# Designs tried in a protein design chat: VH-VL binders against p58978. Part 1

Scores and structures below are computed, not measured.

Target 1, 218 residues: p58978
Amino acid sequence: MTNTEIFNKLTNAIVTQDIAGCAKLTQEALDAGISPLDIITKGLSPGMKIIGDKFEAAEIFLPQIMMSGKAMSSAMEILTPELEKTKVEGEEGTGLAITFVAEGDIHDIGHRLVTTMLGANGFDILDLGVDVLNETVIEEAAKRKGQKIILVGSALMTTSMLGQKDLMDRLREENLRDSVKCMFGGAPVSDKWIDEIGADATAENAAEAAKVALNVMK
Structure headers, positions and changes below count from the first letter of each chain, unless a header shows other numbers; antibody chains are not in Kabat numbers.
ipSAE, averaged over its two directions, is called F for ESMFold2-Fast, E for ESMFold2 and O for OpenDDE. V2 adds 0.75 times the mean of E and O to 0.25 times the DockQ between the complexes of E and O.
[cut] marks letters that were taken out.

## First folded at step 7 (VH-VL)

Design u3
Fold by OpenDDE, look of step 8:
Structure u3 (fold): chain C 218 residues (1-218), chain A 122 residues (1-122), chain B 111 residues (1-111)
Amino acid sequence: as target 1 above (218 residues)
Amino acid sequence: QVQLVQSGAEVKKPGASVKVSCKASGYTFTSYYMNWVRQAPGQGLEWIGIIYPSGGSTWLDQKFKDRVTITVDKSTSTAYMELSSLRSEDTAVYYCARLPYRFGSPYAFDIWGQGTLVTVSS
Amino acid sequence: EIVLTQSPATLSLSPGERATLSCRASQSVDSYGNSYMNWFQQKPGQPPKLLIHDASNRATGVPSRFSGSGSGTDFTLTISSLEPEDFAVYFCQQRSNWPYTFGGGTKVEIK
C-alpha cells in the first residue's frame, strides 16, 4: 500500500469508528516506516476533522464522536512511545506547553488533539485536563516562571471565553503575562477575541495550533 | 430560597444614566454567570450582556458596548447594570438572570429577577 | 447574530387543545451533540420562566404536558393539553453563540 492509501484508511477508520482497525492500521503504518507525525497529521487528524464537520452538520451525534475519539486514542497509545523517541532528536528548546480546557467545559477531543500535536512538534507537555480553574493555570505558570512556556487553552462554549479573558487579566495582575505565551482555541474563539483579551494567538485546528505555537515561541 | 431581587423602578430624562441592581441570595453568587435582559413595553426580550462574577469579565452585545457597564460586588452578591446616555427607546423592564456555566447543568436562565422598569421621558 | 423566528405570532386555542409552537433559527444551534435552544413562558407583569432547556429537557417543576423537540434550526414546543394557566407568551432562546438571542414570541390566547 502506498502511504496515501494508508492515510486514507486511517482517516476512514476514524470516520467509521473502527477502533480495532485504527490501531491495526496505525501499527501497519509504523511498520511501513511512516513517521508518527505523518500518521497523525495526514491520517488520523483528517478523520477527526471530518467527524467534527459531520457533527456540526447533524449527520452524526455524540456517541459517534466519542467512538471516533476512542479510535484516535487507540492509535495514540501506539504512537506515543514512538513520538517520545523522536523527541530526543527534535529541536531542543521548543518550550513547555501547558494545555487545558477551560473551567466548566469538559469537551476534550479537541484538547487531546492539540496536546498531541504540540507534543509531536517538540513541545514538552503539561496537560492539566478539562474543567481547569484559571487559578490552577496561574499556579502552574508561576511555578515555572523563567521557563519558556506557552499556555494553550481550549474553549468550546461561548461562556468559557469569559474565563479566557479572566485568565489573561489575572496573568497581568500576577505579573506573569510577560513570562508566558498565551494561545486559545475553540469554535467560538476568533482573532478578534484574541486581540480583545490580549492573548498571543489562536488556531483553527490542532495542526495549525502546533504551527502557530512554534511561531509564537520563536 | 434562590432568588434575585432587583432595585425599584426608575424615571430618567434623556441623556441621563441609570444603574440597576440585582441582589442574589440562596446560592453561590460566583458560581453562576449573571445576565441582563430587557423588554420594551409590549415587545420581545433583548439580551444585553453577561458577567462572570468570579473574575468580573463581561461580554456585551455590540449594540450596548458604548453605553452599558455591567459590574458585580461579590461582598454583597449584587450585580449592577449601568446604562448611560439614555434614550426614549431604552424604556423597558430590565431583568437580571443567572446562568449556570458548568457542563451538565442546564445552560439556561433558570432564575430571574422581578424586573426593573426604567422609564425615559422628557 | 442568530435570528430566531417564532410562528405563529398568535395562537388562539381552547382549553384542552394541543398547542404547537415553532422556532426557527437562522443557523444551527447544535454543538457537541446538544441543541442549545431554550423555551420560556412569560405571563403579564412577570419575568420569563424557564420551561425547556437544551431543546427537549423540562426544567424543574414544569408539567409533563410541556415538551420540546427539534435540532439544528427547527424546534418545537408542544403543550399536549392546554390548561387555563398556560395562556401566555412563549419565547425561544439560543445559547449557541453570542449574542444570545430570543425569538419574537408566540402568544397563546383563549379562543
Scores: ipSAE 0.378, ipTM 0.723, lowest interface PAE 2.0, mean pLDDT 91
Fold by ESMFold2, look of step 8:
Structure u3 (fold): chain C 218 residues (1-218), chain A 122 residues (1-122), chain B 111 residues (1-111)
Amino acid sequence: as target 1 above (218 residues)
Amino acid sequence: QVQLVQSGAEVKKPGASVKVSCKASGYTFTSYYMNWVRQAPGQGLEWIGIIYPSGGSTWLDQKFKDRVTITVDKSTSTAYMELSSLRSEDTAVYYCARLPYRFGSPYAFDIWGQGTLVTVSS
Amino acid sequence: EIVLTQSPATLSLSPGERATLSCRASQSVDSYGNSYMNWFQQKPGQPPKLLIHDASNRATGVPSRFSGSGSGTDFTLTISSLEPEDFAVYFCQQRSNWPYTFGGGTKVEIK
């Protein structure tokens, strides 16, 4: 089976919510010598983008996105150990990534991928999960004042964006803004929004998120 | 019972300021955004801004940014909107309205205050 | 800023008649599988009351004679058989992005 054929099948497994098939294809891709990064960036991530686009077009609804997320998660359970084997440390300390999904949002679509990609690119990880209060993020950052920290928040819903602004406002209020870098991702987040709230960066997808985070931490 | 109760009508002169209160009851105050909307006599509705009560952060329509302050007092479950440098065209009924933000909730102003008439005249 | 244009400005109808109200957005209000368009009813001296959220979902306690439809930029509120209490002003409202905006309203009045 060609690499292109495998990638297309992985994409389709995400799009059709074929959880067991996605896991099987992921293992087959690994057995064929395809790198974990290529499996993610060329096979799995394109599927999640298609699902996001279909949701935006009202062709599918939230339960279908969650099932595609579950298919992605099953693949990531296989890929995460392999990514750790290929982890590359940067020449300078990379830092700690504190990853979370905003309060009021329980979607983990893409969150696990972003977290895994950050770890694979040399970040230490503190994964706070979903529906995370800003107070929790602030507490974890305050405990580690003086360390290289990047806060990585994601959202599926536009209603989460005021929570992002609140986090930035709270960081300034608590005298922590200069202690951390802040990156927010997800479909509703734009460069203009990042500038407006005074955050450091955004990214279009999980692979880009890791690259952007490395650059921000330089 | 879920309700928003606003402060009473006010008469102000041009150049003054007004602070309208909105007391929430019957629900967890910090689980909903609070919004302010106004309606000039015989006219439509105009959104002013939004506040995240848990942290106090706001976003204000650019039209009002320099004149409006939106705040909350979590201990009394009360939101406030202060409008300064009042003009005659600020004469309107001012409403507070809550907005769900959690997954599974309708994204709409589901509960409104009764409105506060602010009249600006010499 | 998303401009909402409602038509007609006034509907003069009798009880029992069907009312059809239009709302057009200057750009799509669709995202994430939702149409972020809501409808409100307002009677004189009262605050707005939510009727329809997300284009087609009736709010709690709203009678089945009210229905909403549409997507993208074109939305409709229908009252299948007008009751005396339905003579009011109706506003559409988008929540797609800030600033949130309202249409100019359609007054449904007794003929």
Scores: ipSAE 0.270, ipTM 0.661, lowest interface PAE 4.3, mean pLDDT 86

## First folded at step 12 (VH-VL)

Design z5
Fold by ESMFold2, fold request of step 14:
Parts: sequence; C-alpha cells; structure tokens
Structure z5 (fold): chain C 218 residues (1-218), chain A 122 residues (1-122), chain B 111 residues (1-111)
Amino acid sequence: as target 1 above (218 residues)
Amino acid sequence: QVQLVQSGAEVKKPGASVKVSCKASGYTFTRYYMNWVRQAPGQGLEWIGIIYPSGGSTWYDQKFKDRVTITVDKSTSTAYMELSSLRSEDTAVYYCARLPYRFGSPYAFDIWGQGTLVTVSS
Amino acid sequence: EIVLTQSPATLSLSPGERATLSCRASQSVDSYGNSYMNWFQQKPGQPPKLLIHDASNRATGVPSRFSGSGSGTDFTLTISSLEPEDFAVYFCQQYSNWPYTFGGGTKVEIK
C-alpha cells in the first residue's frame, strides 16, 4: 500500500466517522514507517478540512463533526507518544506556547490538536486546559514576563469571543500586551475580529495554527 | 428568584447625561453577560452594548460608541449604563438584559429588567 | 451589521386562528450547525419575553402552540391557535455577529 493510498484511507476514515478504522489505519501508517507529522498533515487534517467545509455549508451538523473529531482524537492518542519520540533538539528559541480554551467553553478537540501541533513544531507547551479564566492566563504570562511567549486561545462557540476581547483588554491594562504574542482560533474567529481586539493572528486549522505561530514569533 | 431591578424614570435636557442602574439578584452576577437595549416610544428594540462583568470589558454598537459607558460594580451585583450628550431622539425605555454564555445554557436574553424611561426634552 | 426584516408589520387575526410571522436576515445567521436567531414577545408596558432560542427551541414555560423554524436567512414563528394573551408584538433577534440586532417587529392584533 503506497503512502498516498494510506493518506487517502485516513482522510476517508475521518470523513465517514470511522473511529476504530481511523485508529487502526493510523497504527498501520506508523508501522509502515510514515512519520506522525505526515500522518496528521497529509491524512487526518485533510479529512477534518472536508468535514469543516461541509459543516460551514450546512451539509452536516455538530454531531457529525464531533464524531469525526472523536476519530481524530483516537488517532492522536496513538500519534502523540510518537511525536514526543521524534522531537529533536535544535528548536530552542521558538518560544513558549500557553494554550487554552476560553472560559465558558469545554470543547477541547481542536485545542488538543493545536497544542500537539505546536509542540511538534518546536514550541515549549504550557497547556491550561478548558474553561480557562482570563486571570489564569494573565498570571501565567506575568510570571514569565520577558520570555518569548505566545498565547494561543481556542473557542468553538461564538459566545466565548467577548472573553477574547477581555483578555486583550486586560493584557493592555496590566502592561503585558507587548510582552506576548496573541493568537486566537476556532470556527467563529475571523481576521476582522483579530484586528478589532488587537490580537496578532488567527488560523483556520491546527496545522496552520502551528505555522502561523512560528511566523508571528519570528 | 432571578431578578433585575432598574432605577427609576429620568427627565433630562439635551446635552446632559443619564446613568441607569440595574441591580441583579438570585444568581451569580459574574457568570452572565449584561446587555443594554433601548426602545423609543412606539418603536422597535435597539441593542446598545454588552459587558463581561468578570473582567469589565465592553462592546458597544458604533451608534453609541462615543457616548455610552457600561460598567459594573461586582460587590453590589449592579450594572450601569451612562449615556452622555443626550438628544431628543434618545428618549426611550432602557432595559438591562441578562445573557447566559456558558456551555449548557441557551444564548438568549432570558431575564430583563423592568425598564427605565429616559425622557429628553428641551 | 445584519438587518432583520420582519413581515408583515401588522397581522390582524381572530382568536383560534393560525399566525405565521416572517423574519428575513440580510445575510445568513447560520454557523457551526446552528441558527443564531431568537424570538421575543412583548406586551404593552412590559419588557420582551424570550419565546424561541436558536431558531426552533422553545424557551422554558412557553406554550406548545408557539414554534419556530427556518435556517440561513429565512425564519418563521408560528402560533398554531391564537389565544387572547398572544396579541402582542413579536421580535426576531440575531446573535451571529455584533452588533446584535432585532427585527422591526410584527404586531399581532385582534381582527
């Protein structure tokens, strides 16, 4: 089975919500010597892109995305240990990513993927989890004033976005805004919103998030 | 019992300011957004802005942005809306309205204050 | 900003009749598998009262004769059999984007 055939099968497993099949194909890809990063970026993430596009087009709804997300999570449980094994020194100076899901939001599927992709791309990680108060994020940033830090916030619900503005407002009030880079992602976040709250960047998906984060930290 | 109780009616001259209060009871004040909405006599509803009581951050409709200030006092569970440079077209009933934002609650104005009539006349 | 156009402006009906109220948005208010549209009832001298959230979900305590439907840009509130207490003004409201906006209202009055 070629690498292209494996990637296509992984993509299809995500699209068809085949949780067990996705995990099995992921392990088979690892056993065939395909890197964890390639499995994610060439197989799994394209499937999530297809599902996201269908959701935006109202062809599917939240339950189907959650099931595809569960298939993705099943694959990531296999891949995360392998990503840790393949991490090499030489990515020093990239910075610390403080990752979190906004207060009032408990959806962690995209958050876990973003955190994993940031770590795989050389960031040190402080993962604050879900339903995170802005004061917690501020405390962690303040402890590390002077370090190279990016705050990476995720939201699935539009209702969490005022919390993003509040974080930016608080960073400015506490004289921390210039000490950190700030990136927000998730389905409801737009470039217009990022400009409006004075954050640094957004991204459409977890793989892009890691690339964008590297770019803003340059 | 969840309740929003607003300050009484006001009569103001053009150019003056008004500050309307909205005292919350029966729920955890910092766990809900607070909104202000107005309604001119015989007219529809007009959203003014929103505040995140936990951190104090606000967002205002640009129609009001230079004239409105929404604040909270967490110790008294009270929200305030101040509208300055009043004009006759600002004559309206002003409502505060609670908005759940946490997972598990519908995102809708579920509790409203009784309304405060502000009359602006020269 | 998202403009909500309600029609008709006034609906004159008798008790027991079916009321159908329309709300049309200037752009889709759908995202993430949800329609970000609510409906409110307002009686004279009272604040608005939530009837329907997220296009089709009846708020707690709202009688089953009220129902909401629609998606994208077109939404409908239906009152299957009007009761005397249902003669009021009805507003749609979107929360898809700031500023939050309301429709102009549909007044349901006794024919």
Scores: ipSAE 0.253, ipTM 0.661, lowest interface PAE 4.5, mean pLDDT 86
Fold by ESMFold2, look of step 12:
Structure z5 (fold): chain C 218 residues (1-218), chain A 122 residues (1-122), chain B 111 residues (1-111)
Amino acid sequence: as target 1 above (218 residues)
Amino acid sequence: QVQLVQSGAEVKKPGASVKVSCKASGYTFTRYYMNWVRQAPGQGLEWIGIIYPSGGSTWYDQKFKDRVTITVDKSTSTAYMELSSLRSEDTAVYYCARLPYRFGSPYAFDIWGQGTLVTVSS
Amino acid sequence: EIVLTQSPATLSLSPGERATLSCRASQSVDSYGNSYMNWFQQKPGQPPKLLIHDASNRATGVPSRFSGSGSGTDFTLTISSLEPEDFAVYFCQQYSNWPYTFGGGTKVEIK
């Protein structure tokens, strides 16, 4: 079948919460010679955008978006090893991405994708997971002072925004602000918020996040 | 038992400052936001600002930004609100209020202090 | 800032009657499938007490006669059968955006 048809099927598998079908279609796309990045950007990510839009419009609710997230996760389990095969073996010069979801938040929809996209684009990865204390992020950055570091935090709940401000305040207080770049994402994060807290960037989706991170680090 | 105990009533002249304390007990102080809210006599509630006790970061309503400072002392589990350049319209009961922020907890002021009356008069 | 307008200002009722309190926001407080609206009860000389969180969820220990409903800009608190202890002032509060704001209150009083 055509690449366009495969991408449409991947998108539909996400939208219909077809976990096993999404994994199968992902493998079929790889077997057909489609790059892991194309599978993500042309097939899977459009599906997650549709689901996110429907959730925002109150057309679906938490159970459906969580199940679409599981479908995405099943595809990423297949794609992550394939993305690692494209990583350059020598010195990268791109930097270390320390990725995390803010304290009090356990939603990892998107965080795993952002982490994978950063790794696929040449970043070394330290994935701290979800519900991450700012103290932990600060400690990891402090250990590696002098390295090229970007902190990539996400929050899916408006209630996590003070934690982002606190991280920036603490980086300045600990004399680490100039040692790192800071990028935040998530539905409530805007350019105005980024300016207010003194962070470096935000992005609208995972693919853009990797591009923005590369630009910030050069 | 979870409780917030505030300092006693204050009487101040215009132009002075006041510092109200709020001592927390019965829970892990750094795992909840602390807020300050005031209520003028016969009036509604007015949110002043919020502090993240773990790191000390704050956000203030712009109406108060140049006159209010919210701080914490983690060793005594105590939050403070200082309001400067007092004027008669600052006469109010000042409350501290706890705010859960972890997933699975309702995001609402679930525990309040008893209130501290601050009277500003010449 | 999001302005919350409560109506009526005063509701005079007898025990056993149904109370219906309205809260209207100047802009939607909905996001991500949630309504970011809470309700509080306040009795004379006491701090506010959380009653309803996120538009419709009763806080721990709140009697089932209290219910919340609504979405977007229009929210309602209902007390199905007033008890003597329910005569108080009720406030709505939004947390959709900073600054957090409260409505002006509805006083439920004995007729």
Scores: ipSAE 0.372, ipTM 0.703, lowest interface PAE 3.2, mean pLDDT 86
Fold by OpenDDE, fold request of step 14:
Structure z5 (fold): chain C 218 residues (1-218), chain A 122 residues (1-122), chain B 111 residues (1-111)
Amino acid sequence: as target 1 above (218 residues)
Amino acid sequence: QVQLVQSGAEVKKPGASVKVSCKASGYTFTRYYMNWVRQAPGQGLEWIGIIYPSGGSTWYDQKFKDRVTITVDKSTSTAYMELSSLRSEDTAVYYCARLPYRFGSPYAFDIWGQGTLVTVSS
Amino acid sequence: EIVLTQSPATLSLSPGERATLSCRASQSVDSYGNSYMNWFQQKPGQPPKLLIHDASNRATGVPSRFSGSGSGTDFTLTISSLEPEDFAVYFCQQYSNWPYTFGGGTKVEIK
């Protein structure tokens, strides 16, 4: 089986919510010598993108998205140890991504995807989860002052954006703003918003988020 | 009882400013966002802006960004909307409306003030 | 901004009749399985009253004759059997993106 065929099968496994198949194919891909990063970026992530597109087109609904997410998670369970191995052998310098969903917001699908992609691209991950208090984020940032850190916040609700603004203000008040990079994403988040609150970047999707984060951390 | 009580009707000249108040009671003021919405006579509803009382952050419709200021006094559980450089087109009933802090049922403007008529006339 | 178009502008019906109100959004108001569309009822001299939230959920105290449906860009408010107190103006409203926007309203009036 060619690498392309494997990637297509991985993509299809995500699109069809084949959790067991996804895991199996992931292992097969690894056994075939395909890098974990390629498995994610060329096989799994394209599947999730398709799922997103289908959802927007009202071709699938939340349950299918969730199942695809489970398929992705199944694959990631296999890939995570391999990614960790590569991190040990690779150059340190990407930094720590502290990921979270804003206070009041419990939607975690996008958050999980972003977190996964950041990890896949070499970031150390501190996942704070959903409904995260700004104070928690600040505390974690403060504990790690001096480290290369990017805060990655997701807002899937418009109201949670106000929390982002508050977070930025608090970071300034605590003299932490210059010690961290700040990236925010989510459907309602725009470049204009990022500029307004003085954050560093936004991204349209999880794959882009990882790329943007890498760029911001340079 | 959960309620929002707004200040009384205002009559202003063009170019003047108006500040409308909205006093909240019966709930935790900082656990809800406060919104301002206006309605011109016989017209639809127009969202003006939102404030997060806990942190004080605001966001405004671009149409009002340069003329409106929304603030809160947490000690009195009161929200304020100040609109400057008033025009005749600003004549409307202005409402405050709360929005839950957390996603849940209902995630909507579930409580409204009684409205404040602001009349701008020469 | 997301423009909400309600139709019809006016709906003339008799008590007991079924009312179907449409709200169309210029872009999808869905996000990760949630439809950020709400419906309000407004009577003269009163603030809007929440009827439906998240496209299909009745607010507290709202009679069962009111129902909401739809996703994406097309939403419907249905009143299965109009009561005299139901004659009012109905607005749809989206929370998907800033600015929050309202439809132009549908006036349900007595025939």
Scores: ipSAE 0.738, ipTM 0.878, lowest interface PAE 0.7, mean pLDDT 92
Fold by ESMFold2, fold request of step 14:
Structure z5 (fold): chain C 218 residues (1-218), chain A 122 residues (1-122), chain B 111 residues (1-111)
Amino acid sequence: as target 1 above (218 residues)
Amino acid sequence: QVQLVQSGAEVKKPGASVKVSCKASGYTFTRYYMNWVRQAPGQGLEWIGIIYPSGGSTWYDQKFKDRVTITVDKSTSTAYMELSSLRSEDTAVYYCARLPYRFGSPYAFDIWGQGTLVTVSS
Amino acid sequence: EIVLTQSPATLSLSPGERATLSCRASQSVDSYGNSYMNWFQQKPGQPPKLLIHDASNRATGVPSRFSGSGSGTDFTLTISSLEPEDFAVYFCQQYSNWPYTFGGGTKVEIK
């Protein structure tokens, strides 16, 4: 079976919420010598994009996207150890990525993937989890003032985005804005929003997020 | 016992400012957004802006952004809306309204203050 | 900003009749599998009261005679059988984007 056929099967497993099949196909792809990054970017992520588009078109509902997220998570349990073997060593330390999901939001479907991709691309990781208070993020950044730090926040709900503005406002008030880079991602985050709150970057998916974070930290 | 209690009616002249208070009780003040909405006599509802009480960050409708300031005092669980350079068109009932934002709660104005009539006349 | 247009402006009905209220948005208020449209009831001298959130979900304590439907740009509030306490003004409200906006209202009045 060709790599393209494997990628198409992985995409379909995500779209059809085939949790066990997705895990099996992921292992088969690894056994066939396909890199963990290629499995994610060419097979799995396109499936999540399709399911996200269907959600936006009202063809499916939140439970279906969460079930596709479970399929993705089952694949990531297999891929994360393999990604750690291919970790890019950062020159003089690529930097610390402090990753979190905004207060009031508990969705972690993309957060874990973004965190894993950042680590695989040479970042040291401090993963704060979900429903994270801005004070916690500020405190962790303040402890490490003078280090290369990128704050990477995710939101799935537009209702938690005022918290992103608040984090940027408080970073400025605490004289920490210039000490860190700030990136926000997730379905509701746009370039216009990033400009509005004065953050540094956004990305559309986890693979792009890691590349954008590397560029921002240069 | 969740309630929002607003300050009393105000009569102002054009060019003055007004500051309306909204005292919250019966819930964790910093865990909900606070909004201000006004209603001119016999007219519909007009959203003014929103505040995140924990950090104090705001967003205002552009119609008001040069004249409105929304603040909170976390120690008294009180929100304030100050509108400056008043005009007769600002005559309205001003409401504060609570907005849940955490997962599992409806994102809708679930608790409203009783309203504060601000009358602007020369 | 998203303009909400409600129709009719006034609906004159008797108790027991069915009321159908329309709200049209100038652009879609849908995102992430949700219609970001709420409905409120307001009686004279009182603040608005939440009836329906997210197009079709009744708020706690709201009688089952109230229902909401619609998506995209077209939304409907239905009162299946009017009770004396239902004669009021009804507003739709979107939270898809800032600024949040309200419709102009539909007054449901006794015939």
Scores: ipSAE 0.328, ipTM 0.683, lowest interface PAE 3.7, mean pLDDT 86

Design z5
Fold by OpenDDE, fold request of step 14:
Structure z5 (fold): chain C 218 residues (1-218), chain A 122 residues (1-122), chain B 111 residues (1-111)
Amino acid sequence: as target 1 above (218 residues)
Amino acid sequence: QVQLVQSGAEVKKPGASVKVSCKASGYTFTRYYMNWVRQAPGQGLEWIGIIYPSGGSTWYDQKFKDRVTITVDKSTSTAYMELSSLRSEDTAVYYCARLPYRFGSPYAFDIWGQGTLVTVSS
Amino acid sequence: EIVLTQSPATLSLSPGERATLSCRASQSVDSYGNSYMNWFQQKPGQPPKLLIHDASNRATGVPSRFSGSGSGTDFTLTISSLEPEDFAVYFCQQYSNWPYTFGGGTKVEIK
């Protein structure tokens, strides 16, 4: 099986909510010598994008999205250890990514993917988890003042955007804004919003997030 | 007892401003968003805006963005809605309503103020 | 903005009858496994009262005769057997995107 065929199968597994198949294919891809990063970016992520688009178009329902998410998670469980092994092959000197899901929000699928992708691209990772207080983020940033840091926050609820705004304000108040880069993602987050709150960047998906983060940190 | 108590009815002239208060009690004020919603007589409900009391950040419906200011006083657990350049069409009952901060709780306006009638007339 | 259309505008029924109220959204209000749709009951001179949250969950103290269903763009509030106190106006509301929006309401009146 060609790499392209494997990628297509992975994509399809996500789109069709084949959880077991997705895991199996992921392992097969690894066994075939395909890098974990390629598996994610060329196989799994495209599938999730399709699912997202279908959902937005009301072509699929919540249960399917959730199942696709589970399929993705299953694959990531396999890939995460492999990514950790290859971390040495990533870009050096990229900096520290502090990742978190906004306070009040417990959705972690996107967060985990982003965190994984950042790590795979050479970032040191401080994962603060979900339901993270802005104060916690600020404290961590403050402790590491002078280091090359990017804050990577996820907000999946509209109301969480207010938290993002508050975080940015607090960073300014604490004289930390200039010492950190700030990236936010999530369904309701737009470039316009980023500009409005004075953040540095946003991304539409985990793969893009890693790329954008690299660029922002240059 | 969890409750929101609003200020009394207001009568204003066109072009004036009105400031309605909403005092929260019985719960942690900073753990809920505060929303303002209005209802014209015999009409439906219209969301005005939201404030995060903890940080003070606000977001408004674009319809009101230039005329409305929502604020809070954390020390008194009171939210305020000020609407300027009042028009006759602003005549309505104005409600404050809390929204839980955490997703794990009912993500809805579960507690409402009793409403404040604002009448704008010449 | 997300426009919510409720139907019918008026529903005339007798006590004991089943009431079915519809709310249609101009776009999906679902996100990450949750439907951000709520139902409210409002009686004259009173603020709205939360009935259903997240499409299908009864709020605290709400009788079992009230139920919510649906996902995506189509939602339904059902009252299995109308009680005299149930005659009121019912609103759906979405929290998926700003601005938060309400439906135009369905008036359930006594026949």
Scores: ipSAE 0.744, ipTM 0.877, lowest interface PAE 0.8, mean pLDDT 92
Fold by OpenDDE, fold request of step 14:
Structure z5 (fold): chain C 218 residues (1-218), chain A 122 residues (1-122), chain B 111 residues (1-111)
Amino acid sequence: as target 1 above (218 residues)
Amino acid sequence: QVQLVQSGAEVKKPGASVKVSCKASGYTFTRYYMNWVRQAPGQGLEWIGIIYPSGGSTWYDQKFKDRVTITVDKSTSTAYMELSSLRSEDTAVYYCARLPYRFGSPYAFDIWGQGTLVTVSS
Amino acid sequence: EIVLTQSPATLSLSPGERATLSCRASQSVDSYGNSYMNWFQQKPGQPPKLLIHDASNRATGVPSRFSGSGSGTDFTLTISSLEPEDFAVYFCQQYSNWPYTFGGGTKVEIK
């Protein structure tokens, strides 16, 4: 099979919620010498985009989205170790990305994608996971004062934005704001919001997030 | 029993300030956002703002941003809404309403206070 | 802000009849497979009561005759068979974006 055929099959596996097939195809793609990054960007991510569009068009419902998410997760479980291996070949000195999902938010698909993309672009990664307390983020930032750090927070709900604002306030209170870069993403997050809370940047998707982070850290 | 109990009715002159309280009981105060919503007589509902009791962060509708302050006292599980520079148009029933912070619970205003009538008249 | 338009403004029906209420949003309130739309019932002198959350889920204690449907920009509240206690004002509310906004309400009154 050509690389293009493999990518199309990966996309289709996501769109049709074929979890087992997605994992198998992911492994097959790796075995064929396709880079993990290409598997994600040319195969899996396009599938998730299609799923999002279909949902907005009321062609599919929540259960299908969840299943597609599971398919994506299964692929990522295979790809993550491979991506970590390639990090050694990345550009040194990009900095540390501390990634997290805001307290109360359990949506991790976007978070995982962003984390993966940051790693693929040369960032060291400290993934704090989901439902993360702002205090935890502050503590981690404080421990690493003086290092080149970017905080990358994801929020899917509007209420999670309050957590972002709170985090920014706390960073200032603890005199850490100037020692870190801050990027936030999520559906409700806008440039206007970033300006309001005094953060550094936002991104619309995982690929853009990595690019923006690189620029912010220059 | 989960409940929100608000302070009593207020009568104010134009230009004055009013501070309404909302006491929460029966649940963990810091695990819910607190919202304020008002309703003018015979009119619809208007969202004023929200506070995250755990961290204290607030966000307001732009319409009220310069005149409203929402605060909490965690020790008493009480939320407050202060509205300054009162106008006749501010005459309304003011409600507090909780909102869960976690996705998976009914992400909605599931518990409301009984309402506080604020009348602004010369 | 997201503007919610409810229709009709007034619905006159008899007990036992089916009520269909519409709520249209100026933009989509969907995100990640969830529709951030709620429905409330309000009676005179009382605060709003949650009926439906996330477009189609009945709140605790809400009778089965109440149902919500829809996605994107179009949402519907249905009362399959009106009971005397169902005559009230109904509001839709979105929590997809700030500011949170309510529809203008539909008054269900007895014919």
Scores: ipSAE 0.731, ipTM 0.874, lowest interface PAE 0.8, mean pLDDT 92

